# VH-VL binders against o14526r1to248, part 39

Target 1, 248 residues: o14526r1to248
Amino acid sequence: MSYFGEHFWGEKNHGFEVLYHSVKQGPISTKELADFIRERATIEETYSKAMAKLSKLASNGTPMGTFAPLWEVFRVSSDKLALCHLELTRKLQDLIKDVLRYGEEQLKTHKKCKEEVVSTLDAVQVLSGVSQLLPKSRENYLNRCMDQERLRRESTSQKEMDKAETKTKKAAESLRRSVEKYNSARADFEQKMLDSALRFQAMEETHLRHMKALLGSYAHSVEDTHVQIGQVHEEFKQNIENVSVEML
Short names: E, the ipSAE of ESMFold2; O, the ipSAE of OpenDDE; V2, 0.75 times the mean of E and O plus 0.25 times the DockQ between their complexes.

## First folded at step 16 (VH-VL; framework fv_cixutumumab)

Design j6 (at its last look DockQ between E and O 0.55; V2 from the best seeds 0.59)
Fold by OpenDDE, look of step 16:
Structure j6 (fold): chain C 248 residues (1-248), chain A 122 residues (1-122), chain B 108 residues (1-108)
Amino acid sequence: as target 1 above (248 residues)
Amino acid sequence: EVQLVQSGAEVKKPGSSVKVSCKASGYTFSAYAISWVRQAPGQGLEWMGGIIPIFDDAKYAQKFQGRVTITADKSTSTAYMELSSLRSEDTAVYYCARDTWYEFRSAYFDPWGKGTTVTVSS
Amino acid sequence: SSELTQDPAVSVALGQTVRITCQGDSLRYYDATWYQQKPGQAPILVIYGKNNRPSGIPDRFSGSSSGNTASLTITGAQAEDEADYYCNSRDSSGNLVVFGGGTKLTVL
């Protein structure tokens, strides 16, 4: 993650929009995460149901013959696996609730942030406006200077020279005012943008921390289930081993 | 050709004042600013201040505020820099340079005078 | 007031490329100007604005900027390029001018 405080510098002053746009992606990511977890939950539910069916199939095994007792082992294992996946489904569904709750909170935070940075947006617009006037003011001043110099070369009357000088001075004053306005606007923009950048960065970092926490929960839920599944398999092996051929 | 011709070398006593001149030619004097930059022996360039002749308004570096006075005479196209309460540390080459003040995003000086050596010694 | 910082010295082999960098907060909004100074001489403007060369300055000199930094690049350094190089810019207020501390370039 780049330092936001460095992203808004430049002649085009488009940094605010870039940063703000980046921050607005937060809620989208949250929603996408919820959707992803939902899909995983669906898969686990499907798996659970499938294992349940498999258990039933095992229960339908022929009670005749020496192999018959082993169908119970399959039934029990399949049933336990079904329960494992069902439990994971429930955990994930609960996690989705947490993600959605966070999403709601995030929207509130974003709304508040938007209100707080509106003055920065205004400052950007002001700076843009005054920046556009500078080239014209400069051009006018330079033109007046050239005219004055031309008149001097032409040995124009003192009266005309004085008039030209007055025009040049006025143009110079206008340019100076424009420059001052620009400097003022820039200074204001700089302070506000720095503040906004810090706010955006803090918000984004908080968001990422929260998202990582949610991912941690997701990972933990899946891991626990895998452990349980592993145990079921070990039990299955043990059950098979405990049934000797002589017992059958 | 644009030229800045500076006054000659000065030797001054501590506590005294020095006034260096810079005569401009080859361009419209009032259209540009004149900046003063000094360089102590073996040291870097140090901006002292500048003036826009058309406004008769000078700006100064904080370090020299109250001790330096920059003026311009439009009739003779000459800028002046006066430094008072001279100290040994003020021994330096003093340059005048043409400054395009209307280039608000940059401060490029061109051309430079050849420099005036000011020596402050007891 | 804002300050510009430069490395005090850099070296470059003959014919090689060297970059001299100037750093300061004011460079975020203002362009750096570069000057070459040889012993006993007045500074000479070599780069101004984004990448403008005055007449008489070789095309091996170029300027660039990024963030709060500006750089002077000499592509194919020549022996005559050995000099002190200074950057300057407007200060943060835009009203004053500041210089970097200068960089002594040695051509090896």
Scores: ipSAE 0.619, ipTM 0.843, lowest interface PAE 0.9, mean pLDDT 92
Fold by ESMFold2, look of step 16:
Order: C-alpha cells, then sequence, then structure tokens
Structure j6 (fold): chain C 248 residues (1-248), chain A 122 residues (1-122), chain B 108 residues (1-108)
C-alpha cells in the first residue's frame, strides 16, 4: 500500500496513470487465461476421441482368434483412458465458466473505476483553474494597497482615505476567498488521489489472488486426471496377468 | 525603511503571563500580517501564530492554542503577543516578523524584529 | 514534531558546493522559504518563492524544488556562510506556518 501511495506523491500525476494502466491489464490477462484453458480442453477432447477410436479398433479384432481375450484387455483400457481425458475436458470447461464469471465481475468493477478516474482527473483541472485565479487577485490587492499608501502620503481627506481603505479591504477579502478555494481544491485533489491509489492497490491484489486460485484449480484438475490414468494403467497390467496361456 | 521594534527583555515567574510588543514602521501596517516565532536556547524556530490586521484575524499553531493571544492595534501600528501560564520551557527569544500573506504559496517573513528574550525562572 | 524535515548538520569545504534539503508533503503545493541565522542574531531571508533572492543576498545562494523536497544550494561556500538554515512553508491545511528543524552548516 505504501508503495502506491508514495508513487503518487513522487510524480506529477504520472504515478496515477501508471497504476491505472496496470489495473487495465487485468481483464486482458483474464481473457487470455480463458483462451489458454479452452485450447487445453480442445487438446484433451481430441485425445479422448482418438482413444475411443483405438478402443473400437481393438473390438474389431478377430472374434475367434486366440488373441481375442487380450484384445478385450486393450479395449477396456483404451475406453477407460478415453473417459479419463473426457472428464478432464469437462472439468476444464467448468473452469472456463469460472474464469468468465470472474471476468464479468472484473468488467463491472473496472467500469466504476473508469468513472472514478474521470472524477479524479477533473479534480486536477479544478485545482489548476483556481490556482490561476490567484495572480489576478494578488495584483488587484497590491494595487489597492499602493493606492491607499499613496493617498496616505499625500495627506488626503479622511473621506477619501476611508474609501481607499474600503476598496483595499474588499480586494483583501477577494484574495482571501481565492486562497480558501485553492486550499479546498488542493485538499479535494489529494483525497481523491489517495483514495484512487488505495483502490487500485486493492484491485491488483484481488486480481492476483483470483488468478492464482484459478491456476490452482487448473493444476488440481490435471493432477487428478493423471492419478486416474495411473490407476487405469495398473488395472491394465493386472488384467494382462489374469489372462492365462491355456485360454489363449 | 521597514522596521519592527520589539519590547525589551523580561524575566517572569512560572504561572504568570508576558506580553511582547512589536511596533511596525515604514509600510502600510494593515496590509501585511505579523507572525510570531520563538526560539528556545539551543533549539530551532517555532511558529506560534500570526495576525492579519486588515481582518483583525489571528491564527495559532495548535501547540499554543489556548495559551497565546495575538492582537494588533492599527492606530499605533503595533502587534502584541501574550503568552499565559508561563513555564520554564517557555524561556526563549520571541521574534515578530512581517509576513507577506498576499503572496500565499510564496509568502515569506521579512523583516524580522531583533527578538525579545523572555526568561521564566522560579 | 515538525512537518518539514531537515538534516541537523551538514559540512562543506571552503569554496565547495553544498546542498541543504527540506522535505515535506506540503511542499508539493506551497513553496519553501529559506532563512539564515547566525548565533545571537535574528534570522534573515535568503530564498523565497522557490528561487528568488532578496536584495543583499549573494548570488551563490540558490533554491530549487522537486516533488516534496526543496533545496538550498550554496555554490562556492564562504566562511561567513557558516550558520543555521531553516526552511518554512504552509502546513497541510494551507492556513498555518511550519518550520523545519534547522540545519547547522559548518564551513571547513
Amino acid sequence: as target 1 above (248 residues)
Amino acid sequence: EVQLVQSGAEVKKPGSSVKVSCKASGYTFSAYAISWVRQAPGQGLEWMGGIIPIFDDAKYAQKFQGRVTITADKSTSTAYMELSSLRSEDTAVYYCARDTWYEFRSAYFDPWGKGTTVTVSS
Amino acid sequence: SSELTQDPAVSVALGQTVRITCQGDSLRYYDATWYQQKPGQAPILVIYGKNNRPSGIPDRFSGSSSGNTASLTITGAQAEDEADYYCNSRDSSGNLVVFGGGTKLTVL
């Protein structure tokens, strides 16, 4: 948090732009993850179909041949392997739904963030505008002070001195009002910048946490499938041993 | 020539008050603020508060709020700083300075008075 | 307890260049002003409005600022430049004045 807050005050709004750019990359990376998982699901589905075709090839073997029992072992193993990869395909399709659901939530959050950015940049323009009023108010005040001093040195009537004092006080109040507007605009700008920095930090932290969780789900699905594949292979070895030479 | 002439050194007992004067000359008194700054022996400068005579408006540093009163008399072109409930820690040199409040962001203190030494001892 | 931070001491060799810094968040919006104080004397203004020198201040004194940091630079330091240097500015509200803790410059 201190990193983003310090970054804002070290640059002329450049830190704000950098943080916003980083936040904007979040939806892009979410979409790229969904696309990657979709391609992986296609690979697994293709593998499942290929294994199912091999299983049919095994069932097309000679029904009266001495190798028929062993062809049946190949068929069962190939069918089970095809099912393992089909199940992974479906787990990945479910995970894609989770990624897209996060993506939709992310879009809603970023829409509100975009509106806040516009408001924050508007505060910059307000501060700039009021800061440009100060030179005119300052010069008007100084001019009234110089007029008042000139009249005092010329020893003019009390009536003219009172009028000059009134004009000077009016100019002083105008300048004071401009100073108050500057301080108010500065405080508003600073608050909006701090609030935005904290929000952008929280958004990036949440995004990274969600992306890690989605990758974890991907890794778990693949791991579970490989465990199942290993179990199919152990069954295959046992089934081969159970076929006796006498039956062949 | 702009001058700020402060009242003389004072020795005070704890619990009493001191009022330091700062008489301005050579400029339009009401147009500038007068700020008060103190400096304890061996210590840095510490802003106590200031007044803009045209508004009769005083502002105080939070540390001194409630103990310090800053006033201005436009008829004599004199500002005053009164510090009450004195303690030994209030032993310091007290400066007045002309403040260019109208420069706002670029405001500065020039000139300074020569300072008034206030010693608080039992 | 100052909103403006200065190093308490800085040294410079005679004729060399030294920079005294003042740091605070309010300096992004309000200019720093620099004062020199010699022992037993009132402070005097040396730099205001970022880099303006009042009459009588040598041109070896200059000011600069960037972000929340203001600097007083003395180019070709002289023995008479040995003094305490204070920055001041507005506080975070813009309504009050704050001073840095001061920097003691020693000319070697």
Scores: ipSAE 0.588, ipTM 0.845, lowest interface PAE 1.7, mean pLDDT 87
ESMFold2 (binder alone), look of step 16: mean pLDDT 91; pTM 0.939

## First folded at step 17 (VH-VL; framework fv_cixutumumab)

Design k0 (at its last look DockQ between E and O 0.57; V2 from the best seeds 0.64)
Fold by OpenDDE, look of step 17:
Structure k0 (fold): chain C 248 residues (1-248), chain A 122 residues (1-122), chain B 108 residues (1-108)
Amino acid sequence: as target 1 above (248 residues)
Amino acid sequence: EVQLVQSGAEVKKPGSSVKVSCKASGYTFTSYAISWVRQAPGQGLEWMGGIIPIFDDAKYAQKFQGRVTITADKSTSTAYMELSSLRSEDTAVYYCARDTWYEFRSAYFDPWGKGTTVTVSS
Amino acid sequence: SSELTQDPAVSVALGQTVRITCQGDSLRYYDATWYQQKPGQAPILVIYGKNNRPSGIPDRFSGSSSGNTASLTITGAQAEDEADYYCNSRDSSGNYVVFGGGTKLTVL
């Protein structure tokens, strides 16, 4: 993660919008994560149901013949697998609740943050406004200067020169005022933006920590289930091994 | 041609004052500012302050506040820099330069005077 | 007040490219100006604003900026380019002017 405090420098001063937009993606990611986990849960549930059906199928096996006892092994194994996937479904559903709860908390935090950075947004707007006026003031001043210079070169009467000078002075005063406003607006923006940037960075870091924690929970849930599934398979193999041909 | 002509070299004693002049020609004097920059022997450039003649308003670097006075005479198109309470450390070449004050994002000086050597010695 | 920093000395081979850099907080909001000074002479403006050259300055001189830095680049250094180079800008407040410490360029 880049340092947020470095993203608002330059003539365009678009850093606030960029950072704020980035922070706004947090809740979206949280929702997307919930949806993803929900889909996984659905898959696991479907798998569980399918295994249950398979168990039933094994139960319908012909009870006659030497192979008949092995259908029980299939039935038991299929039932256990169904339970494993069902348990995972439950775990994931619980995890979804956690994700959603976090999402709610996150929205509250974002709301508060939004209120706190409103002044920064205002400062950005003010700066933008005053920045747009500067070129115009400058141009006006330069035009007056050019006119005065022209009159000087033409050896115009003192009266006309005095008039031109007065116009230039007025334009100069306007420009000076614009520059002062700009400097003030910039200073205000810089301070507020820095504060906001720090706030945004803290929020994002906190969000990422939470998301990583949730992912950890997801990973552990899946891993535990896989271990159980593995055990079921080992048991299946053992059960087959324990049934000798002579016993059948 | 735009030119800045400065007064001649000065030799001063510690505690005294020096006043350097800069006469501008070839342009409308009130359309630009005049900045003063000094350079001690073997050292870099140091901005001292500047004046916008149209406003008769001068700004000074913090280091020179209270000791330097910059003025402009519009009738003669001449700027002045007076430095008081001179010290040996004030020995330097003093430059005046035309300052484009209206460029709010930049501070560029063009042209420069040829400089005035001020020597402060006991 | 903010300050500008420059390397005190750099070298370049004849015909090669050299970059002189100026660094300071004020450069985030203000443009750097570059001056060339030869011994016993007044400084000469070489670059100002967004890579502007005054009349008489060769096109081998160019200016650039990034973040809190500004750079003067000489593409194809000539013997006559040996000089001291100074950057300046407005300070952080915008009310005052500051100079860098200068960079002595040696052409080898």
Scores: ipSAE 0.712, ipTM 0.902, lowest interface PAE 0.7, mean pLDDT 93
Fold by ESMFold2, look of step 17:
Order: sequence, then structure tokens, then C-alpha cells
Structure k0 (fold): chain C 248 residues (1-248), chain A 122 residues (1-122), chain B 108 residues (1-108)
Amino acid sequence: as target 1 above (248 residues)
Amino acid sequence: EVQLVQSGAEVKKPGSSVKVSCKASGYTFTSYAISWVRQAPGQGLEWMGGIIPIFDDAKYAQKFQGRVTITADKSTSTAYMELSSLRSEDTAVYYCARDTWYEFRSAYFDPWGKGTTVTVSS
Amino acid sequence: SSELTQDPAVSVALGQTVRITCQGDSLRYYDATWYQQKPGQAPILVIYGKNNRPSGIPDRFSGSSSGNTASLTITGAQAEDEADYYCNSRDSSGNYVVFGGGTKLTVL
């Protein structure tokens, strides 16, 4: 069995509470991912703006000087790098929307799961209630048995003995019903706890799979940008090599 | 003095049946259940079933369902266990025990009969 | 059929303490009882409920439980304590009685 299933058999339902609390952390993790990606997007936007400033610096270089062709190489490279990082900013902003959309879907799933949790907690209350009834039924039965035995020893009339026997049988029937209720409530409690464990496990697996997909999109966007940056750098090197000192 | 007196040893052929009695004295017979437990030579204790005489209601362990019948006669304060379709592996000591069914979660067997040896041989 | 698990054998030196265990999931909801059986004799009740001793059982015998495990403890073990010990309880449904496989206690 799974980690969640094993924790449901904890003392006084502590395992159930721990597992449910863990499942409730899913939406928090989704929000934290969105916040992390938002910070990365801010970093990329800042970088893009800084590179755009460098491009303006290169554009303001003296057009009549002998260094002008090399300033143009700096301008083109800086401008292209600014665009690379701006595009990553936009990709990350789109990804944030996907993360938040998933968060909304989690909210719907969480609300549906609430009724299952209530049903499981109700089974706990039913078992507790029946467990309290057993001592009362047992004591009543034993009291009727003691009355019956006392009357037998006192050689009481047959009418009184028959009355005592009837009372004892009714108490025995009540006790048997309480025993049956206890066994049923205990079985229902265990079934509901098992069902909740399987549900929580499935929810966590789905959450992790979806989070993994979102992280994959993040990684792919960053990789695509790094490829583009590499291409800009190769162009930069080629453009420098193409500038001849003799042509300056 | 609470006592459970069991019937004497039996030797039976395969395919036959045996009926062991357990006579209770010293307590109100209908207030307690009677459970039957067997023990094959060199083996552990094995619950076969029991009866609560006030309900005339017997329960049987799954292993013995269909071969065992447990009854009680309130007028003689005697419980019976009948095991049918005997095999050599049914050779064992068969105990009756007074069962505190009303304690339910804390139920226990006290006292035990001295046991009835049943030998199944060709 | 062994829903209750016991070690087949344990040993204890004279005067020392030994613990015999019984394990089963049903013990979370149903108490274990403990029986002593000497060769050629019927079992006798030693411990029932959580830690109740019937009249005639020495106070060196005690019981305890935690989770799905029940224990019979003998403090100051004596030679006459050498016997087979069985736990029993209800099965997982609560409708049937089950016994552990028994533990042979040897007093050295």
C-alpha cells in the first residue's frame, strides 16, 4: 500500500488529518510556483530593458568616427539580446496564466473532496457514538442477569422468574444489536478511511504530474531563449570578424 | 463452583460423525455463550464456533462451516458440537469453554472443559 | 487463518522479565486475551481486557497493548511459567474468534 494509506491507520485518526492537510497544500504549491515564475519574468524583463539601454548607447555613438561600424555591431547585438529576453518574459507571463488556470481547477476539485472528508468524519462520529453505547448495554444486561440469578437463589415464584427471564432476554437483544452496530460502524469507518487514502493519493499524483508538465514548459522556454542567445553571440562574432581595419 | 463436564473419548471411522457434549453447572447457563475449540496433536488452538443459548444462535469458523453443528439444550444446561464427514486430520482434543460474549471487545473463555479426545482411524 | 501472529518460541532466564507479543490489525478495535497451556492440560485464562488478571493468576503476569500489538509480560519468571501461551481476539470483521499460533516459553 501507499504512504497515504499507511498514515490513515494512525492513532485517533491523526493519520487521516495529516494526509488531508498534505492534500490541501497542493493549491499553495501551485501559487508558489506562479510567484516563482513571476519573479523570473521580472528578472528577464529587467535584463531586456538594460540591454535596450545599451542598444541606445550604441545608437548614440558618433556616426562620423572611425569606430562607427563597431558601434553598429554592438547596437545590433544588444538590441537582439534585449528582444530575446523580452520574448522569454512574454512566454513566462503566458505560463503564469496556465499555472493560475490549473489553480482554479484545483479549487473545484478541492470543493468536491470536502464532502468526502465530511462523510469520513461522520463515520468517525458514528463509531464513537456506538462505542459509548456498548458499556451501557453491557451494564444493563449484567444487571438483568444478576436480578435473575438472585431470584433463582431466593426460590421466587415462577411468575417472577418468567418476568426476570423476559427482561434478561430483552437486554440481551439490545446488547446484540449494539454489538452489530459497532461491527458495522467499524467496518464503514475503515472502508471510508481506505477510500479517502486512495482518493488523496490519486489527487497528489495528478497534481505532481501537472506540476511536472508546467515545469517542463518553463524549462523549454528557458532552453529556447538560450539557443537564441547563442545564435546572437555567433552573429556578433561573425560581424566583428567582417569589419576590416583597412576598410575603416 | 462453575464446571463444564465433557463427554468421554470417542473413536470414529472416516466419513462418520461425532457429537460431543458439554454440561454446564454452577452458573446461569443462558447468561453465557459456549465456544468450541480444538487442538490437533502437536498443534495450536483453533476456534470452531460457539452458541449463545439465550438466542439459540450459533456461529461457525469459516473452515468448519458446513461440517459443524453447535446446539444447546437449555433444560439440561448442555451444549453439543457435532462434526460430520470425519477425516483423519480431525483427530484432536475438542474443548468447550464458557464465553463471556457480553464483554464483546474484552470477551474471554473461562472456564474450559477438560477436553474430549476424538480419534479418527480406519 | 492466523490473523494473530505470535513468535513460535521465546526463552527467559529464571527471575528475568519476558514479553510475549501478539500482532494483528483487529487488535486496534478488539482486546487480546491470553491463555496458558501446560502439556496434557486445558488452557487457562491469564489476562483479559487490557490488563485484568483472574483470581489465582500471579501478579507477575501483566498485559499491555499499543496499536495492533498486544503483549503478555512475565516479570520474575519462575520454572512453573514454562508453557505454551496463546492470544486470541476477534477477527477483522468482529464476528469470529481467532487464536494466535502460540508461543512456547522456555525458562532456563
Scores: ipSAE 0.608, ipTM 0.851, lowest interface PAE 1.4, mean pLDDT 87
ESMFold2 (binder alone), look of step 17: mean pLDDT 92; pTM 0.944

Design k4 (at its last look DockQ between E and O 0.71; V2 from the best seeds 0.69)
Fold by OpenDDE, look of step 23:
Structure k4 (fold): chain C 248 residues (1-248), chain A 122 residues (1-122), chain B 108 residues (1-108)
Amino acid sequence: as target 1 above (248 residues)
Amino acid sequence: EVQLVQSGAEVKKPGSSVKVSCKASGYTFTNYAISWVRQAPGQGLEWMGGIIPIFDDAKYAQKFQGRVTITADKSTSTAYMELSSLRSEDTAVYYCARDTWYEFRSAYFDPWGKGTTVTVSS
Amino acid sequence: SSELTQDPAVSVALGQTVRITCQGDSLRYYDATWYQQKPGQAPILVIYGKNNRPSGIPDRFSGSSSGNTASLTITGAQAEDEADYYCNSRDSSGNYVVFGGGTKLTVL
């Protein structure tokens, strides 16, 4: 449960963007799944139509000869197969509706999440800003220290030394303030980032569970059709067996 | 040469206080901080607190808050650490170290004093 | 506050390379500083910042960091490198200093 919270660390605090980007892939996957199922449905429909044509072909078989009765067996089987594939098409089309409905819900969830993590984004920006100021403040302080040390070595007047010390003190105060701001910003960022990470993780897990469920439905639909197809084949075999040579 | 010279060894009774001094030389005293670190016999280093003399502001580890007072005298370039309500567990070598406080991403201590042995015994 | 953890002891053969690691949440935001301490002596700074060596420290000492870890590497360990090594850093708040528990390095 702490997976995202443990892995959002990165250079320049880009962890938020990485996680957020990852979460944004959810809706994309949902759409792609719908498209995939749509394509499968199309294939099944095509197959159904093809089998229907095959059935017609069988029906056009010559009524003459001893083999003629067996064309009916082919016709019946082909028709049944066509129906099996058509039923699968329907099931898949219904599944697509479910996927799309989920997609809509997912968009709402993402919208809400976006609103909830805006403060984290702000925190990232604040941290970035204060982080950039620290090196400058440090450099300024060090420069003042160096100047002060130089003056000391040169046996400068006390008045000048005091002036230099005053400058150094001001620079030190500025640096201290910058450091404090940084620490505060970092703490704020960390807290908000952890919260966001948990939210992202929860959202992603929920998404994956839902997607798995949809895949289960897909698999079940296909399986059922295969069972039916198997039955049609068994029936075909039986029908052939039931037609003796003597009957023909 | 930058040097930190600490006061001599102390033997104290439980409940008493000890004040250790650390005199800095060879650099501008107010440009750096002074941190205090102790080490009990056979144990690791433990940060107690530090002071930035230019601000006269000290920070203390939570463990020592209320018992430790760190001060700095800019006129003598000397830092002090006073530990009160001494216990046997406070027996340790106490080090002062120059702290580069301006290194905000690091805890940079250099150089170290030679340490002051404080023994607390009844 | 946060803490830093170190292995209590490591060994290295003479002339070989050894890495001493420090781990802590604060290391995600702050750099580790490394100190060498020999018996009866005060600690000596060996590495500070990302990979800075003070004057007088041999170049066989180097520092690195990754995630919540920092490491001191001794490339070509010498007999004189046998010592306790401590890492320190600022705590998670940035307001305090924390030390690792120390690592005793034995050179075989």
Scores: ipSAE 0.768, ipTM 0.937, lowest interface PAE 0.6, mean pLDDT 93
Fold by ESMFold2, look of step 23:
Structure k4 (fold): chain C 248 residues (1-248), chain A 122 residues (1-122), chain B 108 residues (1-108)
Amino acid sequence: as target 1 above (248 residues)
Amino acid sequence: EVQLVQSGAEVKKPGSSVKVSCKASGYTFTNYAISWVRQAPGQGLEWMGGIIPIFDDAKYAQKFQGRVTITADKSTSTAYMELSSLRSEDTAVYYCARDTWYEFRSAYFDPWGKGTTVTVSS
Amino acid sequence: SSELTQDPAVSVALGQTVRITCQGDSLRYYDATWYQQKPGQAPILVIYGKNNRPSGIPDRFSGSSSGNTASLTITGAQAEDEADYYCNSRDSSGNYVVFGGGTKLTVL
């Protein structure tokens, strides 16, 4: 039995409440992911702009002089770093679009889950109602049986005995109908709870798979940027070494 | 004093039928069900079916559907179980029991008859 | 049937406590009833409803249930308690009666 199936067998249908709350957390998690990625994109954009400003500073001031070739190396490196972070900003903005698209799909799924909850709650109320009916029908039947026995002991007229037997049969028929209603309501309740458990479990698995894929895309974009930054740094080191110290 | 008195032991040939009686006394017969339970030698208890005489309505376990007939005679306070197309596997003790059908979820069998041994052999 | 499951055998030392179990999904909605059967005898009612003991049954016998499991408990087991014990209840539809396979209790 699955996690959600085990909770559905709990007291007062508390397992169904746990399952529904789990499903409700899906849209919340999606929004939180979008917000996180948006903030990271803002950080990267700010960094890109700061590096571009440093590049302009490196091109300032001394168009001549011994250090000018090394200032050019700083300028080129700073420009390339700014571009690396701008590219990551763009990748993250595209990823936000994917997260928002998934969020729209979740909206429809959440609405259908809400409808499922209402239908299942109706089945619970039906079962509860018929469950309360059985003790009353049983008591009425037994009261008619006791009346019948009392009248037999008192040697009451045949007319009164026939009347008591008729009342007992009517109570028996009412009890049988209540039993049939209970069995039907119980079967309907169990079917709806089982169907909900299977559907909600599948929905949670799909949601988690989607979220993992989105996080994987985030991680890959960051990794690509780190590789590019490493290449810029290596180029910077080589350009510094290649600048001639000797000048005439 | 509630009693269920069953008919005596029977020896039957394969392919024949047996009809076991269960005479009730000490209570209002129509207000309780009568259930039939069999037990093969060395085996557990197996519900065959039952009847609620006030409805003249019998139910049968799926295994016996089509081979068992359960009836009640209100005038003699007697229930009957007839099992047809007997096989050697039907060798068993057959019990009747008073069934508190009106308790539904809490229904129980009390009392039981002493049992009727049915032996099916060639 | 597989609908009500009992362990086929259980042992208990004289004077100790033993619990005999009966499992089935229908027990969530329908009560288990317990019967004792000694060799060559008809079954007798031991426990019905939740924990009702008929006249003549010692108070060392009690019943309980939780979820899909019902239990018959014998506290202070006696040699005379050695018997087969059956649970019964309703099937998954609620329309038919089913018995567990029975538990042979041995008192050591």
Scores: ipSAE 0.611, ipTM 0.853, lowest interface PAE 1.4, mean pLDDT 87
ESMFold2, look of step 17: ipSAE 0.571; ipTM 0.822
ESMFold2 (binder alone), look of step 17: mean pLDDT 91; pTM 0.941
OpenDDE, look of step 17: ipSAE 0.760; ipTM 0.933
ESMFold2 (binder alone), look of step 23: mean pLDDT 91; pTM 0.942

